# Designs tried in a protein design chat: VH-VL binders against SUPPRESSOR-OF-WHITE-APRICOT/SURP RNA-binding domain containing protein 1 (SWAP1). Part 24

Target 1, 142 residues: SUPPRESSOR-OF-WHITE-APRICOT/SURP RNA-binding domain containing protein 1 (SWAP1), of Arabidopsis thaliana (Mouse-ear cress) (o49570r267to408)
Amino acid sequence: LPADVAMELNGVLGNLNGTKESIKSAKIWFMQRSPFAPALAEALRDRVFAMDDSDRQMHIVYLANDILFDSLQRRTNLHEFDNEALAFRPILGSMLGRIYHFPQNKEENQSRLEKILQFWASKEVFDQDTISSLEKEMKSGP
Short names: E, the ipSAE of ESMFold2; O, the ipSAE of OpenDDE; V2, 0.75 times the mean of E and O plus 0.25 times the DockQ between their complexes.

## First folded at step 15 (VH-VL; framework fv_zilovertamab)

Design n2 (from u4 with heavy chain S28D; at its last fold request DockQ between E and O 0.95; V2 from the best seeds 0.88)
Fold by ESMFold2, fold request of step 16:
Structure n2 (fold): chain C 142 residues (1-142), chain A 120 residues (1-120), chain B 107 residues (1-107)
Amino acid sequence: as target 1 above (142 residues)
Amino acid sequence: QVQLQESGPGLVKPSQTLSLTCTVSGYDFTDYYIHWVRQAPGQGLEWMGSINPRGGQTSYNQKFKDRLTISKDTSKNQVVLTMTNMDPVDTATYYCARDLFFGQYYFDYWGHGTLVTVSS
Amino acid sequence: DIVMTQTPLSLPVTPGEPASISCRASQSVSSYLAWYQQKPGQAPRLLIYDASNRATGIPPRFSGSGYGTDFTLTINNIESEDAAYYFCQQYDNFPYTFGEGTKVEIK
């Protein structure tokens, strides 16, 4: 990541505060930097691993959801992955798994992560094989 | 079944503080944000603000920021709107509405609204 | 704030015929637009979300279309119970804003 983009990302994630306004603002910022999507997605996963607050971890998942949904709306062939979907595919399993097994608010977070994954399946954000793989990795743990 | 119900005074005098309560039932309170939206007579709807049901974080329309407080009481399944220094132009029907904890930014359920008249 | 302009503001309709309501945004809102129906004395009801998706339990005679700045709610085969106030909402950016509404009346 260029140093200025990495610094901006740190600020954006610092402003993520559990309001829908903050999630939407972060998504808008991310989508304006789509050429960096793979590195940005990896940075989001790394931030989840570094956090010690599962509420803040979940905010990053809500951000990822908004990015993936916005990207889905821009997909030119509805059954082919777009840039952001491809960027998130390799890092989502470990990101979700980290939160799924995190001790703080574990049962509520597990319920919410299951709902989010079911939502992605129902909207075909990813193909069924990918959804099944993500669910397996999430539940198996870090 | 999902229900949202607004309650509070129907008449408030100018300069007084309004307090409205949105009481919800039929779903897990912590899964949905609660928003307040108002409609003055003969005018369109206006979003006022919202509260995160888990962490209690609030967002406010800048128009109301200095007068508006939204709070929650999870044990009562309630969200409270408090608005100070009421003026006759604040006469409106006040609605509460909900949206899901992720991804959803539109309102799937609304209350029936409560009319608040600000007059001497 | 994103201004939502709704036309017409009043729409007399005949049962069995189609009707259309337009909503225009002052800047692109992509597909982040919802339509609501509100009958007198009732809570608003979600009809369409994300510009074109029908909400659960909404009859197929309701459909939405559009992207960016221009959106349309279409009601095919108008029924007497469709007499109501209809309004759009954008949720692309904060604050959320609404169209002025369209009063649909039979006959």
Scores: ipSAE 0.786, ipTM 0.901, lowest interface PAE 1.0, mean pLDDT 91
Fold by OpenDDE, fold request of step 16:
Structure n2 (fold): chain C 142 residues (1-142), chain A 120 residues (1-120), chain B 107 residues (1-107)
Amino acid sequence: as target 1 above (142 residues)
Amino acid sequence: QVQLQESGPGLVKPSQTLSLTCTVSGYDFTDYYIHWVRQAPGQGLEWMGSINPRGGQTSYNQKFKDRLTISKDTSKNQVVLTMTNMDPVDTATYYCARDLFFGQYYFDYWGHGTLVTVSS
Amino acid sequence: DIVMTQTPLSLPVTPGEPASISCRASQSVSSYLAWYQQKPGQAPRLLIYDASNRATGIPPRFSGSGYGTDFTLTINNIESEDAAYYFCQQYDNFPYTFGEGTKVEIK
């Protein structure tokens, strides 16, 4: 990531506090920088791994969800992965796995993550094979 | 069955503080954000603020930031709205409504609403 | 704030005929638009979310369309039970904002 984008990302994530507003704001910022989606997605995963707060980890997942859903709404072909979906696909398994096996609020977060995966499946953010792969990777752990 | 229920005084005097409670049931309390929306007689709906019942984080409409506080009581499955310095212009039906902890920003369930009249 | 403008504010409809309500946003809200129905003395009921998706239990005669700034709620073959207020809500940006509401009356 360019240094300026990295700095801005740190600011955005610093303001990501679990409010709906903060999540929306972060998503808007992300979507305005779509050419960096792969690097940004990786940075989000790395942040999840660096965090020792399960709530803050989940907030990043909520952000990822909003990004993916927003991109889905903008697809010209609903059956083809969009830029953001392609960016997140490689890192989501490990990101979700980190949270799924994190000891703090483990059972509750597992339930929430499963609901999020189900949502992605139902909305066809990813195809069923990809969803199954993500779920397997999530449950296997990092 | 999902239930949201507003409760509090139906009458408040000017300059007094309004306290309303939203009691939820029929689902996991922390799985949905709780929002407050009011509607003055003959007017449209106005979003006031919200709270994440899991962590207690709040968002407010800037119009109400100086007077409005939203809090939660997890042990009672309740969200409380406190608004100071009430004025007759604040007369309205006050609703609480929910949206899911992720991805959802529309309200799938609303309370029945409670009318609050500000009058001397 | 994003301003949501509904037209008309009052809509008399003959049973069996369709009703259309327009909601215009002051700026693009993408598909982040919901429609609600509210009857006197009742809580608002979600009809449509994400511009065109019917909520669970909502009859097929209710449909939503639009993207960006212009949205439409259509009630086909209107029934007497459809007499109510209808309002749109954008949730693209905070604060959430609502249309003024449209009163649908049965002639």
Scores: ipSAE 0.929, ipTM 0.960, lowest interface PAE 0.4, mean pLDDT 96
ESMFold2, look of step 15: ipSAE 0.695; ipTM 0.861
ESMFold2 (binder alone), look of step 15: mean pLDDT 91; pTM 0.913
OpenDDE, look of step 15: ipSAE 0.877; ipTM 0.945
ESMFold2, fold request of step 16: ipSAE 0.727, 0.752; ipTM 0.878, 0.889
ESMFold2 (binder alone), fold request of step 16: mean pLDDT 90, 89, 90; pTM 0.901, 0.880, 0.897
OpenDDE, fold request of step 16: ipSAE 0.901, 0.922; ipTM 0.951, 0.958

Design n3 (from u4 with heavy chain S28D, light chain N93D; at its last look DockQ between E and O 0.83; V2 from the best seeds 0.74)
Fold by OpenDDE, look of step 15:
Structure n3 (fold): chain C 142 residues (1-142), chain A 120 residues (1-120), chain B 107 residues (1-107)
Amino acid sequence: as target 1 above (142 residues)
Amino acid sequence: QVQLQESGPGLVKPSQTLSLTCTVSGYDFTDYYIHWVRQAPGQGLEWMGSINPRGGQTSYNQKFKDRLTISKDTSKNQVVLTMTNMDPVDTATYYCARDLFFGQYYFDYWGHGTLVTVSS
Amino acid sequence: DIVMTQTPLSLPVTPGEPASISCRASQSVSSYLAWYQQKPGQAPRLLIYDASNRATGIPPRFSGSGYGTDFTLTINNIESEDAAYYFCQQYDDFPYTFGEGTKVEIK
């Protein structure tokens, strides 16, 4: 990531405080920087691994969900993954795995993550094979 | 069964502070955000603010930012709206509403609403 | 703030006929648009979400369409029980904003 984008990302994540507004704002920022989607997605994963707060980890997942869902709404072909979906696909499993096995609020977040995967499946954010792969990686842990 | 219920005084004097409570049941209190929406008589709906019941983080309409506070009591499954310096123009039915899980922003469940009249 | 403009504000409809309500946003809200029904003395009830998805339990005669700035709620084969106010809401940006509401009356 360019230094300026990295700094902005840190600011955006710093402002990600669990409000719906903060998540929306972060999504908008992310969507405006689609060319950096792969690097940004990796950075989000790394942030999740660095966090020692399960609620803050989940906020990043909510952000990822909003990004993916927003991108889905803009797809010209539902069966063709958009740039954001392609960016998240390789890192999402490990991200979710970190949260899934995190001691704090473990059972609650496991349930939430499973619901999110089901949501992605039902909305066809990812194909079923990808969903299954993500779920497997999530449950196997980092 | 998901239920939201507003409660509080139906009458407030000008310059006084309004306090309303939204009590929720039928689901995990911390899974959904709670919003406050009001409706003046014969008028449209106005979004006031929201709270994350898990962490207590709030978001406000700038129109009310200086006199509106939203808080939560997890032990009671309650969200509280406090608005200072009430004026007759604040007369309205006040609703609490729930949004959908993770990244959904429309309101799937509403309370019945409570009428608040601001009058001397 | 995003301004939501509904037309018409009053809509008399004969039973069995269709009704259409328009909602225009001052800027694009993508598909983040909901429709609510409100009957006198009651809270709003969700009809449509994400512009075109019917909420659970909502009759098929209710449908939503549109993307960006122009949206339409259509009620096919109007019934007497459909007499109510209808509101659109955008949730693309904060603050969330609603249309003025449309009063649907049965002739």
Scores: ipSAE 0.756, ipTM 0.920, lowest interface PAE 0.8, mean pLDDT 95
Fold by ESMFold2, look of step 15:
Structure n3 (fold): chain C 142 residues (1-142), chain A 120 residues (1-120), chain B 107 residues (1-107)
Amino acid sequence: as target 1 above (142 residues)
Amino acid sequence: QVQLQESGPGLVKPSQTLSLTCTVSGYDFTDYYIHWVRQAPGQGLEWMGSINPRGGQTSYNQKFKDRLTISKDTSKNQVVLTMTNMDPVDTATYYCARDLFFGQYYFDYWGHGTLVTVSS
Amino acid sequence: DIVMTQTPLSLPVTPGEPASISCRASQSVSSYLAWYQQKPGQAPRLLIYDASNRATGIPPRFSGSGYGTDFTLTINNIESEDAAYYFCQQYDDFPYTFGEGTKVEIK
């Protein structure tokens, strides 16, 4: 991950808040750097692990959702995962698990994460086996 | 059964402050943003702003930012629109509408609307 | 702000015939466009989201198409209950903006 991109990411995540405007702005930034998607996705997961605020953790999940949905609409072959779906697949289970077991707002966040996962299934962002695997990892804990 | 209901005065005098309340039921209040949208008689719709009921963060159409405040009372499942310095051009039906806490940017449920006339 | 331009603004229709309403954006909104129906004295009702997906409970005679700047709402087999105001909304960029609307009237 180039040092300038890493610095920019830190700024982008610092501006991420509970408004949909901030989520959309961060998504636009991310999509402009699509070649770095695997490293950026890992950085998002790492940031969730470093945070002590479950609301800020959830904002990163909403960002991931918007990236995946945007890339889904650009998918050239519906039978193959797009670049961003591939980048997020390996890190989503642990990211969601960190939040799922976080004590702050636990019940509300668990409900929201389950809704997001079902949304991804319904929109075919990932196949059913992948959704089942993500759900299992999320619920199993650290 | 999802329900959004607007309430407030039907008549406001020029230069006065409007206060409207959106009361919601039939779903988890914290799962949906509440937006205010208005429609002048015989005219199109205009998005005014929104609030995140969980964190209280607000977004405003820049057209209204100097006059508009949106706030919430989670214990009452209510969102309140306050708009200062009302003018006859602000005569409109005011709606509240909702969208989901993530990913959704279109409105799946709207209130019935409340007509606000600004006149002496 | 993204300007949404609808044509026509008034559309007389005969039951049984098809009708089309056009919505053009001043810049690309990709597929981030919704269509609403509003009958006199009622709240708007979501018809189409993401340019082409029918909302729950919307009859198949309503369909949406388009991408980028040019979008169409098509109503096949117009029914008398379809007399209403129809408008588009973009949600690609803030503020959300709406088309001026199309008044669909029987005749």
Scores: ipSAE 0.657, ipTM 0.858, lowest interface PAE 1.6, mean pLDDT 90
ESMFold2 (binder alone), look of step 15: mean pLDDT 90; pTM 0.911

Design n4 (from t4 with light chain N93D; at its last look DockQ between E and O 0.78; V2 from the best seeds 0.00; counts 0 for: pae O 3.5 > 2)
Fold by OpenDDE, look of step 15:
Structure n4 (fold): chain C 142 residues (1-142), chain A 120 residues (1-120), chain B 107 residues (1-107)
Amino acid sequence: as target 1 above (142 residues)
Amino acid sequence: QVQLQESGPGLVKPSQTLSLTCTVSGYSFTDYYIHWVRQAPGQGLEWMGSINPRGGQTSYNQKFKDRLTISKDTSKNQVVLTMTNMDPVDTATYYCARDLYFGQYYFDYWGHGTLVTVSS
Amino acid sequence: DIVMTQTPLSLPVTPGEPASISCRASQSVSSYLAWYQQKPGQAPRLLIYDASNRATGIPPRFSGSGYGTDFTLTINNIESEDAAYYFCQQYDDFPYTFGEGTKVEIK
């Protein structure tokens, strides 16, 4: 990531406090920087790994969800992954795995993450094979 | 089964404070945002605000921000609406409704609503 | 705030005929648009979410379409039980806002 984009990302994540407004704002920021989607997705994963707060980790997951859902709505063909979906697909498994196995609020967050995967499946954010792969990686742990 | 139920006084005097409670059951309390929406008699729906029952984060319609407070009691599965300086124009049926954390910002379940009349 | 404008405000319909309600947003809300049905003395009931998806238990005669600023709720083969108010709602941005509502009456 360019240094300026990385700095902006830090600011965005610093303002991510679990409110829908903060998530919406972060999503808009992300969507405006679509060419950097792969690097940004990786940075989000890295942030999750660096965090020691399960609530803050989940906020990033909610952000990822809103990004993916928003991008889904813009697809011309539902069965063709958009730029954001392609960016998140390789990093989501490990990101979710970090949270799934994190000691703090483990049982509750496991349930939430499973529901999010079901949501992505039902909305066809990802195909079923990808969902299964993500689930497997999530439950296997980092 | 999922249930939301509003409770509180049906009558409030002008300048007094309204307190309404939304009690939820039939699902995990912390999995859904709770919203307050009101409807004046014969009028449309107006979004007031919401709370994340997991962390307690709130969002408010700017129209009500100075008068409205939304809080939660996790131990009781309740969300509380407090609105100060009530006026007859605030007479309405008040609803609580839920939406999911991730990507479902529409309201799939509503309470029955409670009519609040502001009158001297 | 995003303003949602519904047309018409009143819609008399003969049983068996279709009904169409329009909802226009003052700015694009993508597909973050829901439709609700409200019968007298009852809370609103979710009909359509994400512009075109029927909620669980909603009959196939209800359908939604649109994207961006223009949306339509269509009720095919109107039944007497469909007499109600119908509201659109955007959830693209805060504050969430609703249309004025459309009263569907059965002739």
Scores: ipSAE 0.078, ipTM 0.736, lowest interface PAE 3.5, mean pLDDT 92
Fold by ESMFold2, look of step 15:
Structure n4 (fold): chain C 142 residues (1-142), chain A 120 residues (1-120), chain B 107 residues (1-107)
Amino acid sequence: as target 1 above (142 residues)
Amino acid sequence: QVQLQESGPGLVKPSQTLSLTCTVSGYSFTDYYIHWVRQAPGQGLEWMGSINPRGGQTSYNQKFKDRLTISKDTSKNQVVLTMTNMDPVDTATYYCARDLYFGQYYFDYWGHGTLVTVSS
Amino acid sequence: DIVMTQTPLSLPVTPGEPASISCRASQSVSSYLAWYQQKPGQAPRLLIYDASNRATGIPPRFSGSGYGTDFTLTINNIESEDAAYYFCQQYDDFPYTFGEGTKVEIK
C-alpha cells in the first residue's frame, strides 16, 4: 500500500462521522482506487482492530457494505464475484468478529451485524456457503 | 404500524423562526435516519437535511445550511426541524421521511406532510 | 446538484392501458434511483428502489428500468386508483434531488 494512499485512507477514516454523507464520500474515494482494493480492505480490517470505539467500528462496516453494494451493481454475472467482493471476502469474518465480541454496545451491535449479514445473503452479495462461513467466523470467540 | 407525523404551525410571519416536529412510532427510533423534504405549491420536492437518531449527527443541503437546524429528542421519539428567518418563498408542505441505518438511501416511509404558509 | 428531468409532466391514461414515465439525470446516478407515488392529501409511497426493485406491497403492474442517466417507470395495466403524482429521486450524490413530477390522470 503506497504511503500516500495510506495517509489519505487515514484522513478518510478520520472523517467518518456517523452521517450517510461521510460514508458515501469514503466509498467514492475507495472505488476510485480499485487496483488497491485487497490492501485497502486489509487496512480497514486492521483499523477496526485498532479502534476503541464500537460506533466508529460500525461506521467502517457500513462503509464496507456500501462498497460491496456499489460493486454488486457493476457485476456482469451475479454468480461471479467482482473485484471488491473478492478483496473483502478474506477479511470480513475477522472484522465482523472483532466488533461482535467488543464489549461496548455489544447486544445492539450484534443485532445490527446479523441484519447486515442477512442483507448480504438476500442480495446475493456472496453465495450462501460464504455467508454461512462468515457468520460462523463472526460468532466464534477470539 | 410504522408512522411518521409532522406537526407545527400552519402560518408563520416573515422573519420568524419555524419549528416543526416529526413524531415516529411502530419501529425502533434509533434504527432509521430522519430526513426533511419540502414541496412548494405546484413545484417538485426538495431535500433539506437529515439526522442520525443514535448519535445526533446531521447533514444539510447547502442551500439551507445557515438557517436550518435538525435536532432530536430520543425520549419522545421526535425529530425537530428549526428554520430561521422565514420568507414567503419558504411556503411549502414539509415532510419527514426515513431510511435505514445502513445501505438504504431511499425513503420507505413518509409522513403526510404539514403545510406551512409564510405570510403577514 | 444533479438535475432530474421528468417527462411527461401530465399523462392522461385509459384504464387497462399501459403508461410510461421517463426520468433523466444530468449525470450518471448508476442504479441509485427510486420512484414514488403520491395521491392528494396522502404521504408519498415508495414504488421502486434501486431502479428496478419493487417495494414491499407494490403490485407487479409497476416496474422500473434503466441505468446511468435514463430511467423509466412503467404501469402495465392502469387502474383508476393509479391516478396520482409520480416522482423519481436520485440518491447517488448529495443533495438528494427529485424530478418535477408527472400527474397521471384518468381520461
Scores: ipSAE 0.726, ipTM 0.885, lowest interface PAE 1.3, mean pLDDT 91
ESMFold2 (binder alone), look of step 15: mean pLDDT 91; pTM 0.917

Design n5 (from t4 with heavy chain S28D; at its last look DockQ between E and O 0.91; V2 from the best seeds 0.78)
Fold by ESMFold2, look of step 15:
Structure n5 (fold): chain C 142 residues (1-142), chain A 120 residues (1-120), chain B 107 residues (1-107)
Amino acid sequence: as target 1 above (142 residues)
Amino acid sequence: QVQLQESGPGLVKPSQTLSLTCTVSGYDFTDYYIHWVRQAPGQGLEWMGSINPRGGQTSYNQKFKDRLTISKDTSKNQVVLTMTNMDPVDTATYYCARDLYFGQYYFDYWGHGTLVTVSS
Amino acid sequence: DIVMTQTPLSLPVTPGEPASISCRASQSVSSYLAWYQQKPGQAPRLLIYDASNRATGIPPRFSGSGYGTDFTLTINNIESEDAAYYFCQQYDNFPYTFGEGTKVEIK
C-alpha cells in the first residue's frame, strides 16, 4: 500500500463508530481505491486481529459487507466474481473466525456472522462452495 | 409478529420539548436500527435520525442536530425521540421505522405514526 | 442533500390498466432506492428495494426499474386496493431523502 493510502485507511477505520453513516462513508472511500482492494482487504483483516473490542470488529465486517454489495451491483460478468469479491475471498475466513471465537458478545456475534454468510449466499456474492469453506474456517478454533 | 408503535402527546406548545416513544415487539430489539421520520401535513417525508440499539450510537440529520436526541431503553424495547424548542413548523406525523443491523438501508417495517401538533 | 422528485403528484387510474410513477434523483444514487405504499391510517409498506427487487409478499404486478437518477414504479393491472400514497426513498448517501409522494386514486 502507498504510505498515504495506509494513513488514510487508519483514519477511516478510526472513524467507524457504530453508525450506518460511518460504515457507508468508509465504503465510499474504499471503492474509490479499488486498485488497492487486495491490500486494503488484508489490512482490514489485520485490524480485526489487532482489535480488543468485538463491536469494533463487527463494524469492519459490516464495512466488508457494504463493499461487497456495492461491487456486486457493478459486476460486469454475472458468472465471475468482481474485483472486490476476489480481494476479500482469501481473508474473510480468518477475519470471521477471529470474531466468531472472540469472548465479548460471543453468542450474539456468532448468530450475526452466520446470518451475514447466509445473506452472501442468497445474493450470490460468493458461490455455495466458497460460503461453505468460509463457514468451516470461521467455526474452526482457535 | 413485528410491530412498531409510536406514542406521545398530540399537542405541544411552542418552545416546549417533545418526547415520543417507539415501542417494538415481535423481534430481537438489538438486531435493528430504529429511525425517526416525520411528515408535515401536505408535505413529503423527512428522515430525522437513527440509533443503534445494541451500542447506542446515534446519527442525526444535520437539520435537527442541535435539538434532537434519540435514546433507548433496551429493557423496555423502546426508543425515545426528544426534540427541544418545538415550533409550529414541526407539526407533523412522526413515524419510527427499522432496518437490519447490516446491509439494509431501507425500512421493512414502520409504525402507524403519531400526529404532533405544535400550537399555542 | 439528494433531492428526490416524484411525478406525477396525483395520478388518477382506471382499474385494469397500467400506471407508472417516476422518481428522479438530483445526483446518481446507483440502485439504492426503495418504493413504499401507504394507505390512510396504515403504516407504510415496503414494495421495492434496491430499485427492482420486490419485497416479501408484494404481488408481481408491482415492479421497479431504473439506475442512477431515473426510477420508475410500475403497477400493472391496477386494482381498486392499489389506491394509496406512493413514495420513493434514496439510501445512497446521508441524509436519507424521500420523494414528495404520488397519490394514486381510482377514477
Scores: ipSAE 0.666, ipTM 0.870, lowest interface PAE 1.7, mean pLDDT 91
Fold by OpenDDE, look of step 15:
Structure n5 (fold): chain C 142 residues (1-142), chain A 120 residues (1-120), chain B 107 residues (1-107)
Amino acid sequence: as target 1 above (142 residues)
Amino acid sequence: QVQLQESGPGLVKPSQTLSLTCTVSGYDFTDYYIHWVRQAPGQGLEWMGSINPRGGQTSYNQKFKDRLTISKDTSKNQVVLTMTNMDPVDTATYYCARDLYFGQYYFDYWGHGTLVTVSS
Amino acid sequence: DIVMTQTPLSLPVTPGEPASISCRASQSVSSYLAWYQQKPGQAPRLLIYDASNRATGIPPRFSGSGYGTDFTLTINNIESEDAAYYFCQQYDNFPYTFGEGTKVEIK
């Protein structure tokens, strides 16, 4: 990531405080920088691994969900992954796995993550094979 | 059965502070954000603010930021709206509504609303 | 703030006929648009979400369309029970904003 984009990302994540507004703002910022989607997605995963707060980890998942859902709405072909979906696909499994096995609020967040995967499946954010792969990686742990 | 219910005084004097409570039932309190929306008589709906069901983080409409406070009591499944320096222009039906912790920003359930009249 | 403009504000409709309500946003809200029905003395009821998705339990005669700035709620084969106020809401950005509301009356 360019230094300026990295700095902005830190600011955006710093402002990600669990409000709906902060999630929306972060999503908008992310969508405006779609060429950096792969690097940004990796950075989000790394942030999740660095966090020692399950609620803050989940906020990043909510952000990822909003990004993926927003990109879905803009797809010209539902069966072709957009840039954001392709960016998140390789990192989501490990990111979700970190949260899934995190001791704090473990059972509650496991349930929520499973619901999010179901949501992605039902909305066809990812194909069923990808969903199954993500779920497997999530449950296997990092 | 999902239920949201607003409660509080129906009459407030000018310059006094309004306190309303939204009591929720029929679902996990922490799965939905709670929003406050009001509607003046014969007017449209106005979003006031929201609260995270877990950490209690709040978001406010800038119009009300200086005199509106939203809080929660998880043990009672309640969200409280406090608005200071009430004026007759604040006369309205006040609603609480919910949206999901993820993937939903529309309101699938509303309370019945409670009319608040600001008058001397 | 995003301004939501509804037209018309009053809509008399004959039973069996269709009704259409327009909602225009001052800027694009993508598909983040909801429609609600409100009857006197009742809580608002969600009809449509994400511009075109019918909420659970909503009759098929209710439909939503649109993307960006122009949206339409259509009620096919209007029934007497459909007499109510209808309003749109954008949730693309904060603060959330609503249309003025449309009063649908049955002739």
Scores: ipSAE 0.816, ipTM 0.932, lowest interface PAE 0.6, mean pLDDT 95
ESMFold2 (binder alone), look of step 15: mean pLDDT 90; pTM 0.913

